# VH-VL binders against Hydrogenase maturation factor HypA (hypA), part 19

Target 1, 132 residues: Hydrogenase maturation factor HypA (hypA), of Synechococcus sp. (q2jir9)
Amino acid sequence: MHETDMTRALIQTLRDWWQSQPGQPQIARVHLVVGQFTCVEPASLTFAYAAQTQGTFLQGSQLVIRETPLIAYCHPCGQEYKPEIGRRYACPNCGSPMEEIRSGRELKIDYIEIDYIECSTNFTPPAQPEVA
Below, E stands for the ipSAE of ESMFold2; O stands for the ipSAE of OpenDDE; V2 stands for 0.75 times the mean of E and O plus 0.25 times the DockQ between their complexes.

## First folded at step 10 (VH-VL; framework fv_telazorlimab)

Design p1 (from z6 with light chain Y90W; at its last look DockQ between E and O 0.43; V2 from the best seeds 0.59)
Fold by OpenDDE, look of step 10:
Structure p1 (fold): chain C 132 residues (1-132), chain A 124 residues (1-124), chain B 106 residues (1-106)
Amino acid sequence: as target 1 above (132 residues)
Amino acid sequence: QVTLKESGPALVKPTQTLTLTCSFSGFSLSTWGVGVGWIRQPPGKALEWIALIYWDDDKYYNTALKTRLTISKDTSKNQVVLTMTNMDPVDTATYYCAHLKYDFWSGEYYFDYWGQGTLVTVSS
Amino acid sequence: EIVLTQSPATLSLSPGERATLSCRASSSVRYMHWYQQKPGQAPRPWIYYASDLATGIPARFSGSGSGTDYTLTISSLEPEDFAVYYCQQWSSDPYTFGQGTKVEIK
């Protein structure tokens, strides 16, 4: 349910951007960064995107998701570590609780790929009538 | 157009509970990525964040004030209510509510619209 | 808690002069936002994400910075620019504001 609503919000964001772009380019791919410590399921988001983009300016576009790992920083140890999501969040070295997250909470657009409409100006100049 | 308006008592006695209501239009607090925050400003002083509530009913409080604060929403009425217990003259401030929006470009929230604020004076 | 320190506390300048406002965070933040506030008014969003001007903000305003150091610049002060400017961070709870810089007429 969250991915559906999130997708709606994402599409609105993309629409606002798209409307502001000269020529309203065709969007080929939307690249998202999604952290593993988010409650966002990439597969669900991709599905929701495909469903909700039908009949819109994003029809045929693809959502490409890059996941970021959960990385925490242990102040007592002065080191980063990778917590085990759903298992162990404390520092593996000293057992300190996880207080600072450096990666894994991201949810953002990384970049957008647009299709360059080759303006084939096939201006075939009208054949000048052969003066007979 | 997004609008917010704070309402509540202008005067509160010490030890009493303050109840403020933020009435808003132009958005729904059922929309993903939307929130409402409260910020206060004592006369001639800096801004202080107080509390947040999101569309999913997730709540955040200023740690220093947390024990005194309760934030709630009524989505059907487009209202957010803030209660603050045990008011003290030091809590005299203009209280603002603000619209919180998620930005997918940055991956962060920001306040984009503010109410005009309501002055609350705590005095005996 | 991330503490935001703005400097100077007061900046006294004349119209037409350049203003440079600093906001320093006690820890690294992802972005810094700026608000303008005039007497008797609510704060207004001014600069988002360190450098993005809010809608309707004149081009004489600019923002820059990363990590712990952020700057708001006014290339040439107009009379309407005299106000208090606050920086604010969303990187860590509590979401703190700076103490503000007052830009006043000399």
Scores: ipSAE 0.816, ipTM 0.877, lowest interface PAE 0.4, mean pLDDT 93
Fold by ESMFold2, look of step 10:
Structure p1 (fold): chain C 132 residues (1-132), chain A 124 residues (1-124), chain B 106 residues (1-106)
Amino acid sequence: as target 1 above (132 residues)
Amino acid sequence: QVTLKESGPALVKPTQTLTLTCSFSGFSLSTWGVGVGWIRQPPGKALEWIALIYWDDDKYYNTALKTRLTISKDTSKNQVVLTMTNMDPVDTATYYCAHLKYDFWSGEYYFDYWGQGTLVTVSS
Amino acid sequence: EIVLTQSPATLSLSPGERATLSCRASSSVRYMHWYQQKPGQAPRPWIYYASDLATGIPARFSGSGSGTDYTLTISSLEPEDFAVYYCQQWSSDPYTFGQGTKVEIK
C-alpha cells in the first residue's frame, strides 16, 4: 500500500521534529493537508497512521485531515481553472492539456497540537504521632 | 547510497532528436515521494530546469521547451529517459539528471542528488 | 517567468572574512533554494526554503529573506567555500535559477 510507505516517511519527519523539542511533548493531533489529486484516501491514511504509531511516541495521537481542491493553471490563457477529476483535465477555454497544478497535490503537515499531561502527587501532610 | 548517471550522444546535428538516459541506483521511482528531474547548463551560463517525472508518473515540463520534450520512466530498469526534438546549437549544454526529495513541512520537492552531467554539443 | 538576479557577480575575499550573497526575484517567490557548484562538479544542494541548511552543510552558512529579496551568508569563509552559488525559485514554471555569484580567493 502506497499509504504505508507515505505514512512511514511522515512519521520519520515527526520523529525528527519531536527529538528536537524540549521536553519531547506528547502529541495530541497531527494536522495534515491532503490534496484531492494525490490519489490518497483519508481513511487509508488514518488506518496506516494508527497501525504504525502503536508503541511509539505518537501513540494516542489523532491524524486530522483537511482536503484541498485540484486547481490548475493554463499558460496560454493565463488563468487558473478547476479540472473535473475523473472526467476532464484540459483547460476549458483553449483545450490545452493540464500542465501546471497550483493546488491539489499537497501532502504536508499544517501544524502539531501538543497535549502536556501534568502529573502531580497527592499531597497529604505526613501523620505525626503524638509524642508521649 | 543514491547515484545518478546521464548517458547519450556527445554530438547531435541540428534538427535531430536527442535522447538522454538517466540511470540511477539507491532509490526506486516506484517508491512514494520520489522523482527525477532534468536540468541543463550551457557553457559558462546559468542552470535551466527542463523537466520532472514523479513516482506516480506525473510529468512537468519547462513551458518554454514543452513542445519539444518527452520524459518517461522505466522503473524496472531504474531509468528515466528524456527526448528533446528539433535540436539547435542554442541547446548545447551539460545535461544533468537529479533526484527529487519530498519534505512534509513544505509539501514540496527539492533536488538533493545530482548526476555528474553529460555535455551535448549541437553543431552542423 | 520569474527572473533571479544575483549580486555581486563576483565576490573576492580572504579566508576568515564574512561573505554576503544577494538574490533578487522579479516577483514574489514562495520558496528559494541555494546550490553550490565547483568546477567540474554538479551543483550541490546547500540551502532549502530560504533558510534550511541541506544535510551536512556547515553552520557558518545561513540563509534569510522572503518575497523578492534573499540572502546567503557565510560567517567566516573557509578554503572549501570558494565556489559559485546559485539561487533557484520554486514558485512558478519555469523554475528559474540566478546567474550565480562566484566567491573567489583574493
Scores: ipSAE 0.461, ipTM 0.663, lowest interface PAE 1.2, mean pLDDT 86
ESMFold2 (binder alone), look of step 10: mean pLDDT 89; pTM 0.890

Design p2 (from x2 with heavy chain H52L; at its last look DockQ between E and O 0.50; V2 from the best seeds 0.69)
Fold by OpenDDE, look of step 10:
Structure p2 (fold): chain C 132 residues (1-132), chain A 124 residues (1-124), chain B 106 residues (1-106)
Amino acid sequence: as target 1 above (132 residues)
Amino acid sequence: QVTLKESGPALVKPTQTLTLTCSFSGFSLSTWGVGVGWIRQPPGKALEWIALIYWDDDKYYNTALKTRLTISKDTSKNQVVLTMTNMDPVDTATYYCAHLKYDFWSGEYYFDYWGQGTLVTVSS
Amino acid sequence: EIVLTQSPATLSLSPGERATLSCRASSSVRYMHWYQQKPGQAPRPWIYDTSDLATGIPARFSGSGSGTDYTLTISSLEPEDFAVYYCQQYSSDPYTFGQGTKVEIK
């Protein structure tokens, strides 16, 4: 349910951008960064995207998700560590609670791939009149 | 068009509880990525963030004020309510509510629409 | 808590001059937002995500920066630009504002 609503919001963002672009280019792929600590399920998001883009300007486009790991910083140890999501968030070295997250909360568009419609200017030059 | 309007008492006595209501239109607090925040500004002073509430009912408070604050939403009425207990003259300020927008390009929030604010004076 | 320090506190300039406003964060942030406020009015979004101009904001405004250092620049001041500018960060809870820079007419 969350991914469905999020997808709707994402599509609106893409629409706003698309409308502002000269020529309203065809979007081939949307690259999204999703942190492992966002509770967003990539498969669910991809499914929602495919479903909601039908009949829209994004029809046929693909959502490509890059996941970022959860990385925390332990101030007492002065080091980054990777918490175990759902298991252990404390620093493995000193046991300090997780206070600072350096990675894993991202949810953003990384970039968009556009299909370049080769304007095949089939300029068929006008047939030169055969001088009879 | 997004609009927000703050309402509440203009005058509060010390130790009393302030209740402010933010009434808004042009958006729904059930929409993913939407939030409403409260920001205050003492006369001639800087802006201070007070509290936030999101569409999923997640709430955040200014750490220094947290024990005095409660934020809630009524999505059906398009209202957010802020309560602040034990008011003191130092809490005299213009109180703003603002729409919080999520930007997928950055993955960040910012306040894109503001109410006009309501002046609350705490005095005996 | 990330503390934002704006400098200068007051910037006195004439119309047509270039204005440079600084916002320094006590810790690294991903983006900086800016708001303009005129006397007796609510703040208005001005620059978001470090460099993106809010709707209707003139091109003479620009934002830049990374890490702990961010800047709002006005290439040529217009009379309507004289106001207080606040920076704001979201990267770390709680949300925090700078103390503001007042751009005033010399």
Scores: ipSAE 0.859, ipTM 0.909, lowest interface PAE 0.4, mean pLDDT 93
Fold by ESMFold2, look of step 10:
Structure p2 (fold): chain C 132 residues (1-132), chain A 124 residues (1-124), chain B 106 residues (1-106)
Amino acid sequence: as target 1 above (132 residues)
Amino acid sequence: QVTLKESGPALVKPTQTLTLTCSFSGFSLSTWGVGVGWIRQPPGKALEWIALIYWDDDKYYNTALKTRLTISKDTSKNQVVLTMTNMDPVDTATYYCAHLKYDFWSGEYYFDYWGQGTLVTVSS
Amino acid sequence: EIVLTQSPATLSLSPGERATLSCRASSSVRYMHWYQQKPGQAPRPWIYDTSDLATGIPARFSGSGSGTDYTLTISSLEPEDFAVYYCQQYSSDPYTFGQGTKVEIK
């Protein structure tokens, strides 16, 4: 399934990042943005993630998914609209075919939550890593 | 580790069809999030993206050139083939193939490994 | 189609000087990518995702920007930095390149 192969690629991206970090932090949550127009089902992705992370550096981490709506832009009308996925993709006002997608095609890491482990009461926790 | 190499004729007559092959190693076009693109550069001019093929066989063409282009892959041979019909002297350029990789941090692809390029001259 | 316009076309500077290269998109893009090209060579990845340096690229290079305006900065030019730099977007088909900024020795 394509979620299985996608999850493998995601885990490799996370492994590369993790190996480049000082201390190789323990990852608590991976926040992913998934658009409605990606043909990716969040439940299937979460299931594949849980299965593929067993016995790895991601053991015990959670995949947290934020979905984005499909939003298109109709050039003839000069306005955004929400296509009816699986039913009607054309502009409801003028009937023009869907051409410009403004939202709903995202498939990316939003940010990573790490478990901060203090070794002493006199040190300040590092800032959360940011994602591009 | 990843390598790409372009092959094809150095000289093509006007109106002929150009066929270029990108042979690669160190990756597979069956891998999720991978693609191969073609970019050209006329002598002394800027880079121009022309075609792209993904692991799922999705294909994209530069709109200005689309009617003249066909891209295909042979995953078992690790090859991508580009054909461009009705060649004209303005198509004289160095043609590059390049590896595309999906970046989960941005949600975009980028060209990370490039072939050496092959100069194609179109003349009578 | 998103047109990327780089300025200046040519930047003539001495080693040790600060270089600022601009790339303006005709419509908003999510990220800008940069490549360096020397004569007779293929382009090389330089900056990804607006601000991330490619592997092995020196820290004197940085990238910034958002929306339609993006910048590549070289804090102190070294002799090896004299080349052509291209910006590129992958937000919308066709995935266009800028026309290039040539950084040359004065």
Scores: ipSAE 0.651, ipTM 0.775, lowest interface PAE 0.9, mean pLDDT 88
ESMFold2 (binder alone), look of step 10: mean pLDDT 92; pTM 0.923

Design p3 (from z6 with light chain S91R; at its last look DockQ between E and O 0.50; V2 from the best seeds 0.66)
Fold by OpenDDE, look of step 10:
Parts: structure tokens; C-alpha cells; sequence
Structure p3 (fold): chain C 132 residues (1-132), chain A 124 residues (1-124), chain B 106 residues (1-106)
């Protein structure tokens, strides 16, 4: 349910961008960064994207998701660690509670790939009139 | 067009509860990535963030004021309500509500539209 | 809580002069936003994400910075630029503002 609404918002963002681009290029792929600690399911998001882009300017485009791991920083230890999502968030060395997250909460567009429509100006030169 | 308007009492007595309403248009608080925040500014002083509410009813409060604050939304009315208990003259300020938007390019939220604010004076 | 410290508190300049405003965070932040406020008015978004000008903001404004140090620059002050500028961060609590820098006419 969240991925559906999120996808709608994403598409609106892409639309706004697309409308602002000269020539309104064909978007081939949308690269998205999704953190493991966002509770966003990449498969669900991909499905929602495919469904909601039908009949739109994004039809045929692909959503490519790069996941980022949850990384926390333990101030007492002065080190980063990887919390176990749903299991253990505290520092494995000292047991301090997780206070600072350095990675894993991302949800953003990384970049967009566009298809360069080679304007094949098939300028078929007008057939020179055969000089009879 | 997004618009926000604050409403409530202009005068509150000490120890009383302040209730402010933010009425908005041009957006829905049921939309993913949307929030409404409250910010206040004492006369001649800096801005202070007070509270936030998101479309999913997630709420955040200024830590120093948390025990006195309650924020709620009525999506059907396009309203957000802020209550602040035990008002003190130090709480005299212009109170603003603002629209919070998620940006997919940055992956962050930001305030893009503000109400004009309402002055609340706490006095005996 | 992340504390934002703006400097200077007051900047007295003449039209045409360059203004440089600083915002320092007590801890590293991902982005910094700037708001302009004139007397009797609500704050207005001015610069997003350190360097992106809000819609309609003149090109004489610019923003830069990363980590803990951010700067707003006005290349040549116009009369309408005299105002208070606030920086704002999102990371914890979750939003905090700087104390503001007043740009005033000399």
C-alpha cells in the first residue's frame, strides 16, 4: 500500500522534471536508491512502477533499484557497524543503543537514463526534377 | 496553489491551553510524502520548530516542548490542530504552519509553503 | 540535538556590496536550507539543499557547503535583499533553525 502511494509521488516528481526538460526526452530507466531501513520493498515498488506507468510518459521505462545497507555509528566505540534489522540494533561491541544511522534510510532518485532519439532527419532531398 | 492559514486565539492566559488550527488547501494530508509542521517565532527572535505530522499520522515534537504538545490531523477537513498546554508568557510568539514536501532528488523533506502566521500573546 | 550557529549576527552593508553569510552545524548534516524573512512577513524558502535556489530567487544569490559548514552569498546586494536569513537543517528532532543573520543597510 505504501509502495503504491510512493510510486504515485515518484511518478509525479518524474513528470515535473520531464515537463521541464527541453524536448521531453524518452526516459529509459529510472535509477532509485532504496535503503534497507526504509521498509520499502523493492519488488513491490517495481511492480507498482510497472503498473502505474502504463499509458504514461514513462511507459516502457524501467525502475532500477540500488539498495543501501543499514549502517549505524557507535559513538562510544567510534566505529560503524551493521545492525541486524528486526533483531539487534545495538552496537555489537559495547551494547550501546543505535543513535546514528549513516546508511539505510535513503529513498531518492540517483539518476535517469534517457533514450536519445537520434533525430534521423531523413531529409530525403526532394527528387531533382528530371530535366527533360 | 498551496495555501495555509493559522487560526486560534490571539490571547491566552498563563497556564491555559492553546489550540491552533492550520487550515490548508491545494494539497491533501493523505498524499504520500506530505506533512504539516508548526514553527513559532517570538517577537524579534529566531524561528523555532515545534511539531510535525505526516500523511501516515507519524508525529514529531520539539524535545523541549514535547510534554506540552499534541498535534493531530483531520484529513477530511484539511486541517491540522496543535495544542500546547500550560502556556507561559515566554510562549508569546507568531505561530506558523507550513507544508512539508518530500523531495525524491535529495531524499529529504523541506518546507515549501508557509502560512502568514498568527500572533499568540500569553498574558494575565 | 543539532545546533545551528549563524554568523555574523548582523551584517551591515551597502547596496552593491557582496554579502557572505555562514551557518555552522554542531554535527554534520546532509542538507541545509535557507529562508529569507522580512519584517512582519512569514519566512520564505530561499535556498534548498545548500545550493538550489527556490523558484523566483535572483541569480545573485548562491549557496554552498557540506558537512557542518554552509554559506549563503549575495554577489551584489539589492535594496530588497535586506532581511533576516535563517538556515535550517533536517537530521534530528528533526528540524532546527539557526538564530538568523540580519542583513541591514549601512
Amino acid sequence: as target 1 above (132 residues)
Amino acid sequence: QVTLKESGPALVKPTQTLTLTCSFSGFSLSTWGVGVGWIRQPPGKALEWIALIYWDDDKYYNTALKTRLTISKDTSKNQVVLTMTNMDPVDTATYYCAHLKYDFWSGEYYFDYWGQGTLVTVSS
Amino acid sequence: EIVLTQSPATLSLSPGERATLSCRASSSVRYMHWYQQKPGQAPRPWIYYASDLATGIPARFSGSGSGTDYTLTISSLEPEDFAVYYCQQYRSDPYTFGQGTKVEIK
Scores: ipSAE 0.799, ipTM 0.869, lowest interface PAE 0.4, mean pLDDT 92
Fold by ESMFold2, look of step 10:
Structure p3 (fold): chain C 132 residues (1-132), chain A 124 residues (1-124), chain B 106 residues (1-106)
Amino acid sequence: as target 1 above (132 residues)
Amino acid sequence: QVTLKESGPALVKPTQTLTLTCSFSGFSLSTWGVGVGWIRQPPGKALEWIALIYWDDDKYYNTALKTRLTISKDTSKNQVVLTMTNMDPVDTATYYCAHLKYDFWSGEYYFDYWGQGTLVTVSS
Amino acid sequence: EIVLTQSPATLSLSPGERATLSCRASSSVRYMHWYQQKPGQAPRPWIYYASDLATGIPARFSGSGSGTDYTLTISSLEPEDFAVYYCQQYRSDPYTFGQGTKVEIK
């Protein structure tokens, strides 16, 4: 359910960006980064995207998800480590509890792939994010 | 057309409990990625973050003030309520509520709309 | 807690001059935000993500920096630019603000 509401918010972000673009390009793929230590299930998000984009400016586009691993930093040891999700979060070297997360909480657009006229079958354009 | 407005007493005596209400329109606090925060500013001094409440009812408090604070929301009334116990003259400040929005481009939250603020004076 | 130290505390300049405001974080942050505040008003979003201007902010404003050192620059001061500017980080709890830099008329 939270993926459904999240997808609605993502689509609104994409609509605002799309409306600001010259020519309002055809979107082929939306590349999203999703951390492994979030409350977001990638398969549920992909399903919601496919359902909610039908009949919209995103018709036919794909949501492509890249997952990032959970990486924590142990201040006493001065080192990064990879917690075992669901099993052990503390530093394996000194036993200090997990406190600083360096990776795995991401949920953001990486870049947008658009189609160009005629001689284009697939092109990864630079992302031009709409800020604020 | 997002608007927020703070309401509550202008004068509070030391040791009393302050209750502030943030009434808002133009968004719903049931919408994914939305939150409301409280920030205060003593006269002539810097801004100080106090508390946050998110759409999923997650709550965060400034560590120095946490034992004195309670934040809650009423989604049906479009309101957020902040309660701060044991008020002291040092708590005299303008109190703002502000809209917090998740940004998918950065993957972080930020405050984009603020209320006009309400001055709360704590004096005997 | 990340402490943000702004310098100078006050910057006295004339219209048309260039203003440079600094914000230093006690440890590295991912992004720095900037707000403008005039007397009797709420803070207004000004620069997001160190360098991205908020909607409607004039191009004479720019932001830069990374890690612990961030800068807000006004290329040519206009009368409406005289205000207090705050930096703010959002990486860790609590989210903290700098103490402000007041840009005032000389």
Scores: ipSAE 0.613, ipTM 0.743, lowest interface PAE 1.0, mean pLDDT 86
ESMFold2 (binder alone), look of step 10: mean pLDDT 88; pTM 0.867

Design p4 (from z6 with light chain R30E; at its last look DockQ between E and O 0.46; V2 from the best seeds 0.62)
Fold by OpenDDE, look of step 10:
Structure p4 (fold): chain C 132 residues (1-132), chain A 124 residues (1-124), chain B 106 residues (1-106)
Amino acid sequence: as target 1 above (132 residues)
Amino acid sequence: QVTLKESGPALVKPTQTLTLTCSFSGFSLSTWGVGVGWIRQPPGKALEWIALIYWDDDKYYNTALKTRLTISKDTSKNQVVLTMTNMDPVDTATYYCAHLKYDFWSGEYYFDYWGQGTLVTVSS
Amino acid sequence: EIVLTQSPATLSLSPGERATLSCRASSSVEYMHWYQQKPGQAPRPWIYYASDLATGIPARFSGSGSGTDYTLTISSLEPEDFAVYYCQQYSSDPYTFGQGTKVEIK
């Protein structure tokens, strides 16, 4: 349910951007960064995107998701560590609770790929009149 | 167009509870990535964030004020209510509510629209 | 809690002069926002994400910075630019504001 609503919001963001672009380019791919600690399921998001983009300016475009791992920083140890999502969040070295997250909460557009419509200016030069 | 308007008492006695209502239009608090925040500003002083509520009913409070604060939403009425207990003259301020928007480009929230604010004076 | 310190507290300048406002965070922040506030008015979003001007903001305004140090610049002050400017961060809860810089006419 969250991915559906999130996708709607994402599409609106993309629409706003697209409308502001000269020539309203065709979007080929949307690259999204999704952190492992966001509780966003990439497969569900991809599915929602494909479903909701039908009949829109994003029809035929692809959502490409790059996941970022959960990384925390332990102040007592002065080191980063990778918490085990759903299991253990405390520092594996000293047992300190997780207080600072360095990675894993991202949810953002990284970049957009646009299809360059080659304006095939088929300038068929006007047929020079055959001088009879 | 997004609009927000704060309403509540202009005068509160010390130790009493302040109840403020933010009425808004142009958006829904059921929309993903939407929130409403409260910010206050004592006369001639800086802005201070007070509380936030999101579309999913997640709530956040200023740590120093947390024990005194309750924020709630009525999505059907497009209202957010803030209660603050045990008011003191130091709580005299203009109280603002603001629309919070998620930005997919940055991956962060920001306040894009503000109410005009309502002055609350705490005095005996 | 991340503390934002703005400097100077007051900047007295004449129209046409360049204004440089600083906001320093006690810890690194991902983004900084700026608000303008005039007397008796609500704050208005001014610069988002350190450098993005809000809609309708004149090009004489600019923002820059990263980490702990952020700057708002007005290349040539206009009479309407005299106001208080606040920086704000959201890298960690709670949201925090700077104490503001008052840009006033000399």
Scores: ipSAE 0.789, ipTM 0.859, lowest interface PAE 0.4, mean pLDDT 92
Fold by ESMFold2, look of step 10:
Structure p4 (fold): chain C 132 residues (1-132), chain A 124 residues (1-124), chain B 106 residues (1-106)
Amino acid sequence: as target 1 above (132 residues)
Amino acid sequence: QVTLKESGPALVKPTQTLTLTCSFSGFSLSTWGVGVGWIRQPPGKALEWIALIYWDDDKYYNTALKTRLTISKDTSKNQVVLTMTNMDPVDTATYYCAHLKYDFWSGEYYFDYWGQGTLVTVSS
Amino acid sequence: EIVLTQSPATLSLSPGERATLSCRASSSVEYMHWYQQKPGQAPRPWIYYASDLATGIPARFSGSGSGTDYTLTISSLEPEDFAVYYCQQYSSDPYTFGQGTKVEIK
C-alpha cells in the first residue's frame, strides 16, 4: 500500500499549492516524473490517484506520468550506460561500480495543467511548499 | 501541530553508551515521505548531522560516526531512538531531532520542524 | 560525501550594510538549504531550493546559485539578522551542513 500512502502525500502537496493560488483553479492534469530507480509502479500510482481524488478539489483530474530510464555515467569509459536493474549496476565495459546516476531517480511534479486559458494576463506559477 | 522533544541523560561518563529518545506528535513515521533525523551541535560550534530514519525503515548514518550509531523507530509510540556507543568528551553537544518531509516540487527531503534540543555532557 | 565550505567564517557588519554569505559544495548539488540559528535556539529553516524564502522570512533575504556555488544575501542588515547561518545539502547521502557563517555586529 506504499503507492496509496504516496498518493495521499502527493494530494496534500497539491492541496497546499491549490489553496495558495488565486481563483482556486480547476486542475485538469497533474504531470509527474517518475524514475525507474524509484521502485514506484506507475499503474499502481495512477489507480490510487483516481480512487483518492473522488469528491475532492481534484475530481476529474488525470495523473500523467512520464517515466525516466535508469542511466548511469561511467567515468573511466567516459560514456553513459543503462544498468541492469536488479542484476548488475556496474559498467558493462570496464566493470567500474555505478557512481553517477544521470536519470532514473526522479519523483516529482513536472507541472500542473489548468483548464482555463490565460489571455493577456500572467499565469501564476506553482508555489513551493513553505515552512512556518 | 508538529512537535518533537528529545530526552535522555544530561551527563554521561566516557566509554558509556548514550541513548536518546525523540518523542513526537502531529505526524506518523509510517506515513510515506516522512523521516526523523538527529543533528548535534557542540557548544559554540557547527551543526553536525548524525543519523536519519525514514518511514520505510531506511537508515542513514554519518560516515565518521557510523560504527558507534544505531537508530530505530517505534511507530506505535511515536518515538525514534538513537544509541551512540563509546562516548567521549568530544561528543559533548546539544542533540536535536528533526522532522523530514518529502517535497514533490523539488524531489528532495528537507528538515522543517526541530526539537528544542537536549544538552549531553560527557565528563568524568 | 559532499563537503560544504562556507565563507567567510565571520562577517562583522553594521546594521544597514549588505551581507553576502557563500557556500561551496565539493561536488554539484541540486538544491541548497539555509538555516538561521541564534544563541540558545534550534536552527530555523530560512531558504530552501537555493532561493525560496521560508514562511515569514523578510524579503531582504535572498538566495542564489547552482551547481557547487551558492550565496545567501541580506540586502540591508537589521538588528535581528545577526546570527549564524548554515547551508545544508540534501542531494546526496550523507546529508551535510556547512560549518556556518557568523554574522555579527561591528
Scores: ipSAE 0.569, ipTM 0.722, lowest interface PAE 1.2, mean pLDDT 86
ESMFold2 (binder alone), look of step 10: mean pLDDT 89; pTM 0.892

